# Designs tried in a protein design chat: VH-VL binders against Mitochondrial import inner membrane translocase subunit tim50 (timm50). Part 7

Target 1, 142 residues: Mitochondrial import inner membrane translocase subunit tim50 (timm50), of Dictyostelium discoideum (Social amoeba) (q55c70r191to332)
Amino acid sequence: PGGKKYTLVIDIDALTEITKTSKYPTLYKRAGLDFFLDHLRKDYEIYLYFNGNIPQNKYEQLQFKIDTNGKYFTGLLYPETGIKERNQFSKKIEMLDRDPSKVIFIDAASPYDHPNVINIGKFKSNSKDKLLIELLPVLESF

## First folded at step 21 (VH-VL; from w02 with heavy chain D104N)

Design x03
Fold by ESMFold2, fold request of step 26:
Structure x03 (fold): chain C 142 residues (1-142), chain A 121 residues (1-121), chain B 107 residues (1-107)
Amino acid sequence: as target 1 above (142 residues)
Amino acid sequence: EVQLVESGGGLVQPGGSLRLSCAASGFTFSSYHMNWVRQAPGKGLEWVSWISYSGSYTYYADSVKGRFTISRDNAKNSLSLQMNSLRDEDTAVYYCARETTDWNSYGMDVWGQGTTVTVSS
Amino acid sequence: DIQMTQSPSSVSASVGDRVTITCRASQGIYSWLAWYQQKPGKAPKFLIYAASSRQSGVPSRFSGSGSGTDFTLTISSLQPEDFATYYCLQYNRFPYTFGGGTKVEIK
């Protein structure tokens, strides 16, 4: 448990697009990302969720490009942590030890009906949407 | 010339402690993850521990968790393994190995010569 | 923890033979498997990453294949310098785990 009422888990694909054009990937941030995370960390414990097909030894490199001073994220999650089961939100959260009803998942996958899931789709680096900023009022209403 | 040199091995009694060191030269040490891998006499390789390039994350094999501590000093290009509560089964040659942080690859591509730890009553 | 079962434990073969070594993971590891070669008294040498990608300087007679749980290292035409023990390593999740090794003996 953390000292904050709610936990936010965010799929990395909702925040960034990663290119594999070099030894170190170029990571493109969705518009408003830094403001979004900095604003929400005051009221939320925030976890970054990594997709499958990413070996665990790459996680810090990606986290560093998003959160260079370690101020946004409480921790990192991945498929084996159980937050999603059969690609849908699950109450089996081995790494968090939190009340699942107070865990909100911002998902990049196909939409599905769950009160704790907000689906915003994958970010594409050629897009300039403001969806992260538009989510702030919703997340502050809890 | 890229080099890793282990030191600090020796003979210890069960329950004793030992600190291994690994000195790095010829490359940007802080750009690589580091590993300890051991090999008991006549046996295969066993992964022991890993520390991320920044030192922020560490992981251990179940056989050493709680007894061994990996650390690094990026200013001094050095890696350490503190080994406490040593057991007979910890007897091995201990290698340090650098691991690439290249996104599109993986590899413990440079290894030291190894340092021998013998735990015997 | 992910267990790696490597087989055979040893093989005797002649120069020019095709040698096949297998590793099986206890759970899916995608393609995050590496192969290492170790000669007696030496540190291991890195051969293959991502199941099939050869490290620079590794001869083309070494090839890797597989994904998920089943992986293979093939030496298409065994050479005298290939006498060694070969290990697979999964690096999908910590703890990393090596296979038990395969000793290749040249007749």
Scores: ipSAE 0.591, ipTM 0.867, lowest interface PAE 1.0, mean pLDDT 86
Fold by OpenDDE, fold request of step 26:
Structure x03 (fold): chain C 142 residues (1-142), chain A 121 residues (1-121), chain B 107 residues (1-107)
Amino acid sequence: as target 1 above (142 residues)
Amino acid sequence: EVQLVESGGGLVQPGGSLRLSCAASGFTFSSYHMNWVRQAPGKGLEWVSWISYSGSYTYYADSVKGRFTISRDNAKNSLSLQMNSLRDEDTAVYYCARETTDWNSYGMDVWGQGTTVTVSS
Amino acid sequence: DIQMTQSPSSVSASVGDRVTITCRASQGIYSWLAWYQQKPGKAPKFLIYAASSRQSGVPSRFSGSGSGTDFTLTISSLQPEDFATYYCLQYNRFPYTFGGGTKVEIK
């Protein structure tokens, strides 16, 4: 066990948008992200998942842009870990070595059938949604 | 002027050790990921090791894993490669190379001229 | 590990010829590929990122194309200074892997 009650795995595309239009891409945070992560870190091990289209050499920089002080994320996950199958979080939760009933995935993929997955869609910087703030009380109620 | 200068190469017996150094100048060294790449005589390029800009993350080719250690001193603008348990197949010119920070034109844009490592009895 | 299959291993050509070099990745690497030129006794030189713009100082006769698994470096009209060995490199995943190289020789 990691010392926290729950485990949260979040796809980076659900939390941020990274634009590639400039020499130095800009990372946009979904509204309420810092507040969201700061509150959840009390009871959750939070893992950040990177999709395969993001090179591994960019992980540290991107993590730093989201978690500058290194206080939110317990670790990083990526395709080679096997946590996703065909771009969907795996139902083989036992691979995380955590109680499956206490593992939650937040995905940016289109909705699919998975009892541990909450789909909030891919974040776009032009969106004004309040999904993270709306989701927070649910996750804190566990 | 942006440049990298390798040093530390030489002749060593199998099982021996060498420490390569790469001195960076002309740019903010601490902002760039760094690599070691080697080339055996008459052969192609082989990636050896990678270290992130902060030094917090490192990766190695399977051929050198457990024997080589990459490190950096950002205060001294220095990259190092500690090579232990050297083998004949480690004989090569060793280059240090900087990765770009431009995501739209990413690659190893600055290379040293290389330092030669020869492992032989 | 991602394997990079580069072809051809060598090509004999004349000044003015069109030269095409290909690299195929064993799995999708999106656009995370770079091309390098190396002349004898010299360090490699970064030429092109995938199908993007050339590095500063790289002649317009060099161009890159491709995404996913198949990538191509093209020299539209070979010049005397272009005789060299060329390599592709994927940096999508560790370990980084180079192609086997293509030696462009004078016919």
Scores: ipSAE 0.871, ipTM 0.937, lowest interface PAE 0.5, mean pLDDT 95
Fold by ESMFold2, last read:
Structure x03 (fold): chain C 142 residues (1-142), chain A 121 residues (1-121), chain B 107 residues (1-107)
Amino acid sequence: as target 1 above (142 residues)
Amino acid sequence: EVQLVESGGGLVQPGGSLRLSCAASGFTFSSYHMNWVRQAPGKGLEWVSWISYSGSYTYYADSVKGRFTISRDNAKNSLSLQMNSLRDEDTAVYYCARETTDWNSYGMDVWGQGTTVTVSS
Amino acid sequence: DIQMTQSPSSVSASVGDRVTITCRASQGIYSWLAWYQQKPGKAPKFLIYAASSRQSGVPSRFSGSGSGTDFTLTISSLQPEDFATYYCLQYNRFPYTFGGGTKVEIK
């Protein structure tokens, strides 16, 4: 195990919106993202989940835009990992080799179908929301 | 002119070691992922190894994992492949190839001319 | 690992013929497939990425199609310079894997 009490798996679409207008896509961060990750990394192992239509050779570039110093994320996940099936987080969370009851998912798309899944919707860069900040007390209360 | 030049190939006994080098010029080396690809005599292409533009991530084909080590020196514009515990089936022409990091594309778009490794008793 | 099955292993064709080469992935790779051309004694030449996008300078007679597990490279009117061996490569997940190759040779 990683030695931390909880594991957090976060869909990149819940945290960011990526525009593809050029050779170098612009990544917009949801309000409070850096504060959110910095607070949680002390007590959580954090995994970043990539949507399926992104080949693995792009992951470092995206990770760098979110986590420039490599301090937030323990690892990266993607659809072939099997942690999501048909856009729902799978009961097969053993892929992280962690106690399933201590794995929390922040999802952008699925309804609340699993006790440890929190759905905050996809981030739209033109929206005003405080969902990450509002979620922080909930995650810290676990 | 964008160019990659391999060196370090040769004849080696089974169980021996070789170090391949690839010198890059004419482009910003640290902006590209790098690959080694090999081709045994009369056979198809086999991908061998990949290293990310920063050098932070490496991946290997199962056939070479644990025996080969890819590395890069971005200050010297050089790519290396350390090959240990060589076997007869490692006999091949070894190519280095740069891989674009452009978001909307992919490709090993520039290749070296290759260097020959022969593993024989 | 993702296995790429390429077919046929070889094809004999005449100048002007339409040539079709297929690759099948052992699992879904979306559109993350590339095509390469190799002539004897030379390094491979990059042709197509993302299943269907031609690299700059590649003639329009080369076209790619497919998604998921089934992919095709088509040469609509074979030219003398097109006699070569063609390889697909999946780059969705590491390790990258090439297909076995298709040799296009003169009839």
Scores: ipSAE 0.579, ipTM 0.869, lowest interface PAE 1.1, mean pLDDT 85
Fold by OpenDDE, fold request of step 26:
Structure x03 (fold): chain C 142 residues (1-142), chain A 121 residues (1-121), chain B 107 residues (1-107)
Amino acid sequence: as target 1 above (142 residues)
Amino acid sequence: EVQLVESGGGLVQPGGSLRLSCAASGFTFSSYHMNWVRQAPGKGLEWVSWISYSGSYTYYADSVKGRFTISRDNAKNSLSLQMNSLRDEDTAVYYCARETTDWNSYGMDVWGQGTTVTVSS
Amino acid sequence: DIQMTQSPSSVSASVGDRVTITCRASQGIYSWLAWYQQKPGKAPKFLIYAASSRQSGVPSRFSGSGSGTDFTLTISSLQPEDFATYYCLQYNRFPYTFGGGTKVEIK
């Protein structure tokens, strides 16, 4: 593997909200995001997933806005990789070439039946949830 | 003035190699994604390759994958296309084109005049 | 890969005519479509972005519409300088793909 014990795949919609009303998009981060990613990167290989409504030519810019120093994310995933089916993370985890028991997905979608998925919903900037901070101890306990 | 100028085109035999260059001026080159687009004589436009503003990401058309390499030197405001194993179907005018940095107004807004590549035995 | 089917390949028209060009994507590309104009011996010119927005300096007679898979470029009243070849481009996914082009000729 990539030298980490676990693999974490996170949907960008679970971590951020992007407003497209201006010439320059504003990216809002979910509370505790930097702290969350900085702690998890010690034991997790972290991948950022982009939905199909975001052009591929914007991936690097968005990644940079979240991970300016390039220290959090190991790579990027997107629909063409087959990692999602019908807007849900696939149960066919073999495409990741990792131990399925050590792969965790954090999804923005409504809850669905998947043993590897933690659903935390889409992030909106007007919310004041502490879901990332609350989830961190759970992920660190594995 | 914002400008792109291609160079390096010429006549080459099948199986040969050629390196195209694109010189950028009048704007912050390192902030823009860049493209190569070609047009065979009397034919339509064909996208060839893309490189991100930092050079960290590249993409290629299937027709040139494994044979062409796109690169950039942001310090020199230069874009390059290394073309190996050239085929007669690679004969075309090659344009370098800048993509806008605006989130909503996205497209190739600046083009060079083009450089001609002719592959023939 | 996303295929872009552009129609018609050519159209004969007169000054003042309404001209309509269509592009169909093989899969949904949302609104990530651009239109270009090219005249003989010249590089393409950027006309429309995001399917329906005019680039700066583009006359109001040019308009774009559509989303998903079906897109249209309309010239409401053709002018002498509008005789050219037009191309659509999807930039939603790599590889980028152009339509086959539409040559607008003098009737």
Scores: ipSAE 0.867, ipTM 0.935, lowest interface PAE 0.5, mean pLDDT 95
Fold by OpenDDE, last read:
Structure x03 (fold): chain C 142 residues (1-142), chain A 121 residues (1-121), chain B 107 residues (1-107)
Amino acid sequence: as target 1 above (142 residues)
Amino acid sequence: EVQLVESGGGLVQPGGSLRLSCAASGFTFSSYHMNWVRQAPGKGLEWVSWISYSGSYTYYADSVKGRFTISRDNAKNSLSLQMNSLRDEDTAVYYCARETTDWNSYGMDVWGQGTTVTVSS
Amino acid sequence: DIQMTQSPSSVSASVGDRVTITCRASQGIYSWLAWYQQKPGKAPKFLIYAASSRQSGVPSRFSGSGSGTDFTLTISSLQPEDFATYYCLQYNRFPYTFGGGTKVEIK
């Protein structure tokens, strides 16, 4: 299929904070994001998930702000794909034609019980967390 | 002066093809998402197609999917709509429209004057 | 797809009247909605984005309100040049969808 060992679906709110306060949107990256994505792309097919509060007409701009060279993300996912139900990721990833047991979700929603979901919370630009760097060894151990 | 000018409209038989063009001037064309919107005689506005600023992403109304193709040439400040397998219900004035880049004032702020497409036997 | 139900389809009013037009989305679209004015034989004109921003040159008598699913365009005191057809448009999801339009006519 994708040629990678695993499929990683990441909610954009877990990786970035997007502000609408200015005339043009500002995107803040969670600490270590570039390093995180660059290392994971070796073994992971990485998809970026956009929540419903982000219009589809903004996807390309936001993706570009995160992955300027287009080397991290294999594709984009969004609510209409059905990959989330009641704001929670599910193993329904038939649209990608991937083995659900090899799909890992990184979510920003309130914590919920799912064996394939790692919740690191919504990123805020005033945060000094190191969650991405701390998570990387775990994901590389799979 | 910011301006959009449509062309290419005309009379065509059902099943025929037509290519519309939209010439942009007065602004950095490559920075803006573009749309085609149509209006049948005496009817309301209907969104037809959308293309991102780079041209990498496109979307279509179900009524035209598989028949219409939107494209752009940023070097020439040009937007196009290739219309194939035309139907009577495609008869309308076709507008090209620019989307704003301001997220706090978002909409189609610049429109052409439209070009008329008539599909009839 | 997101359906936009616009009401009323037409309204007869006099100069000085308060005119209210509503649009309801079939699902939440946050604030991704715009209002347009169209006069016969002319292209639509962008009036207002959501409930916050009038376009440059748009008179203050035009105002927008609402979020989520219910939106309203208000003309506080109708002027002769305001007789036209108005449309709402959602930008939240593709396909973009217009409301059915509201024709503001002279009483």
Scores: ipSAE 0.870, ipTM 0.935, lowest interface PAE 0.5, mean pLDDT 94

Design x03
Fold by ESMFold2, last read:
Order: structure tokens, then C-alpha cells, then sequence
Structure x03 (fold): chain C 142 residues (1-142), chain A 121 residues (1-121), chain B 107 residues (1-107)
């Protein structure tokens, strides 16, 4: 467990896209990502969730591209933790050993019924939406 | 040229310890994940352990977990495997192998020649 | 852990033959499978990653296919230097696991 007030778990597909159309693919960040993470880390311990379609040997490299100085993420989560069931975040939050009322999930999946999940959709690199910045007041109002 | 050289193998009794080393040259060591892979006499390949390019993450085969410790020193271009509580089943040739960190690929593309560990019966 | 079942354990073949080797994973690994070649007394040589992508310098007679749980390595026209033992490796999740190997021998 962390010492911060809240826990945020974010699916990587809500934050980034890796383009695969060239010999040298790049990772694109959703607009405002660095500002978003830097503001929330004051009150949130932040975990990055990797989906099952990413081989485990790529996790550190992805974390480094998003968080080069290691200042945003408290840790990494992945399918083996059991935090998702049928590609949806589990309603059984107690396995995180945290106060359930202070755990928030941000998911890229289509909306589904979960009291602690905010679905913001999968990021596409040709999008310039401001969803992360618009989400800040909501997350900071807790 | 790109090269990996293992050392530290030898004959030990059951319950003993050995420390294997792997010296890297000719490439940027800190840009590669590293592996130990072993092969018992007349048998197939068995993956033993992995350490990430930064050294921040390590993983082990179940057969060696709790007994073996992988480590790296990126300043000295050196990989190590500390082997404790050795068993007969640990008798093998031990290879170190670098693993590409390329986003679009995978591969243990350069291997050492191996060092032999023999655990006496 | 993900277990890799490789077959056959050996095959006897002549120069020019087509050789097919299979690996089956105990659970889905997407395409995160590699193939290695090993000759007696030598370290393994990397051939294929992502099930079907050849490493630079690997002859085009080596090809791989498959996804999910079932994978194959094909040598379209066996050459004298291809007599060796071949191993698959899943790298989707730790621990990495090798198949049991397939020895390709002279008939």
C-alpha cells in the first residue's frame, strides 16, 4: 500500500498509442498526459496497467517512455494480478489492499457498469482531444 | 566485435555454491536485457533467469527460484548468477545471452560459449 | 507457467527435403514465440521471432507461422548445415519456456 490519499489505476491504452506503420514505431501520448500525471501524483498513487497483448518483457520500456524519470507511477499492474475479469476491471477491489472508496480506475474499454471506473476510450494518435485535462477537476474534487 | 564470455563454472558438491560471471564487449550492454539459459548433458535448453536492461526487474524459472540470484553491473558490462543450494539437477552448461530491447522484435541474438557446472552426486 | 510441447522429438531427413516442426502452448501466447537452432557443442542461434519474422541473415528457406497456441517452423529445402536441434521459446510471460527440441538428423 502507498501513503497517499487515493489510488489511481490507468489502462495504458487510455493514455498512449504505439504506431506500427514504420520500421521505427513511436509512442504517442494523449494530449496533456504529462500535466495530468504530474498534478495527480500529489494526492494519488498511480499504477499503470498493461493488457495481456503486450509481452511482459516490454513493460519497463513502456514505463520509461511515459515516465522517463520515474516520478509518476507508484507501480505496474498486469493481467496476472487478476485485477481485470473478462477484460473489465473487477468489482472485487479488496485484492488491492486499499480503501475501496479511494480507488479509481481509468479504462479504455467501452463503458460498463462499475462504480469505480471512468471509461475515457482508447486513445488514437491522430486525436487531439483534451479528455485528460477535462478529467482533472473531477479527480481533484475527491 | 560483439561478444559474451562466461566464467566461474566448476565442480561442486550438493548444497554448495558457485557464482557465474558473463563479460560483455562490443555493444552497449545497458541497452539489452540479459538471460541465463542452461542445458543438462544430453538434454534440451532450459531458461533459468532474466534481468531487465536497467536491472530493475528480475525473473526466474521455478526450478531455481529462491536459490539463484541474477544481477548486472552496467558500469562494468558484467552479468552474474549467484547459485546457492546446488542440486544434481543443476548440472549443465550455462549460457548467458543478450536480448534485444527493440520495440518491434525479440531475440536472444548473441550467446556466450557457455561454462560448465557439475554438481557431484 | 506456460508449457511448450514440441513435436516431433526427432526427424530423419535428406538434403532437399521439406521439414516441419510444431510447438503447442498450454495457453494462448498471441504471436510471442521464437525459434532457435543449435548444433552439437555450440550455443543456440536465433532464427525467428514473433512466430514468423526472420532475424537478419537467416536464410529464406526458414519460415515460421502460427498464433495463439499452435506454431510451426518449416525448412523448405534442407541443406547440409541445417542438421541441428531446433527449439521454440515462448516469451509472452515469465518464466520463459523452451519446447523440448526437435533433432533433425541425416537419413
Amino acid sequence: as target 1 above (142 residues)
Amino acid sequence: EVQLVESGGGLVQPGGSLRLSCAASGFTFSSYHMNWVRQAPGKGLEWVSWISYSGSYTYYADSVKGRFTISRDNAKNSLSLQMNSLRDEDTAVYYCARETTDWNSYGMDVWGQGTTVTVSS
Amino acid sequence: DIQMTQSPSSVSASVGDRVTITCRASQGIYSWLAWYQQKPGKAPKFLIYAASSRQSGVPSRFSGSGSGTDFTLTISSLQPEDFATYYCLQYNRFPYTFGGGTKVEIK
Scores: ipSAE 0.557, ipTM 0.854, lowest interface PAE 1.1, mean pLDDT 86
Fold by ESMFold2, fold request of step 26:
Structure x03 (fold): chain C 142 residues (1-142), chain A 121 residues (1-121), chain B 107 residues (1-107)
Amino acid sequence: as target 1 above (142 residues)
Amino acid sequence: EVQLVESGGGLVQPGGSLRLSCAASGFTFSSYHMNWVRQAPGKGLEWVSWISYSGSYTYYADSVKGRFTISRDNAKNSLSLQMNSLRDEDTAVYYCARETTDWNSYGMDVWGQGTTVTVSS
Amino acid sequence: DIQMTQSPSSVSASVGDRVTITCRASQGIYSWLAWYQQKPGKAPKFLIYAASSRQSGVPSRFSGSGSGTDFTLTISSLQPEDFATYYCLQYNRFPYTFGGGTKVEIK
């Protein structure tokens, strides 16, 4: 329910790298991030997934750095949501109330085989890859 | 001097309402998350509510959800707690506390001296 | 909600004693645990964040440790000003939750 056919859940580590600062984090965006999100938001509900290493009181600061105008993300998810079980994608998505076959996870963790998971690895700011742009045709073919 | 001053406490009957205020001075209010924390007589601390630095996100303890509303006015350096449908269990000293947005730390580092709410029939 | 079980509820100790206070979380919270000190009639004072990081101005006799579900505050040599009630707070997930408190009293 949201008027869109598919739901995309994206691990923040697949999109960005956060570095330590004295007060504010430096966030490096994976190449093509804004283009990727802007193109997909028209046809996808997009959720940003936070791994458990980030306390919830930091989520808005990170979301703002990625989505300054609040136009990309429908919502935020985290490990207690149940979207992963034992570090693997779960078909049962209790908090989303969505058909699991229409939920796609873009994962940064160690690769594993699942039809609804696309693993593109953790972004490191020294990388110049085009994986987000290369992924667009795949996501538009669903 | 960094300072937080609560006001609006008092005696109220069960089912009544109160609005607490917290006036901030001596720091950039809009750069801090804000909390309400309460302490019933002779009891421990209970976290009540939180509002993000921008005001965009709010969270509540289960014990107050649906009855209390946290809000902030960054232009007036003011934090508020609207308390409806009050119960005996809401009797406490209510503190406002600022919370750092510093990425590498955490803490409710400045607290007010509290305002007392007494709910009694 | 994450429940924080703090123990003991009270400790009787003398100046110079080593005091250990523990908090246990009902689920993993990584290191997102803070410690507060409160004296009667006063607002809480912030001591430690991220389980082990001392806030500026906090004496080195206060130390914190732990990760996951089990956390400890240690006062290595009690001073007269340390007789107070101590609270842990988890801040990994909302709602934030305090432990029940540990009153450190003079023996």
Scores: ipSAE 0.616, ipTM 0.881, lowest interface PAE 0.9, mean pLDDT 85

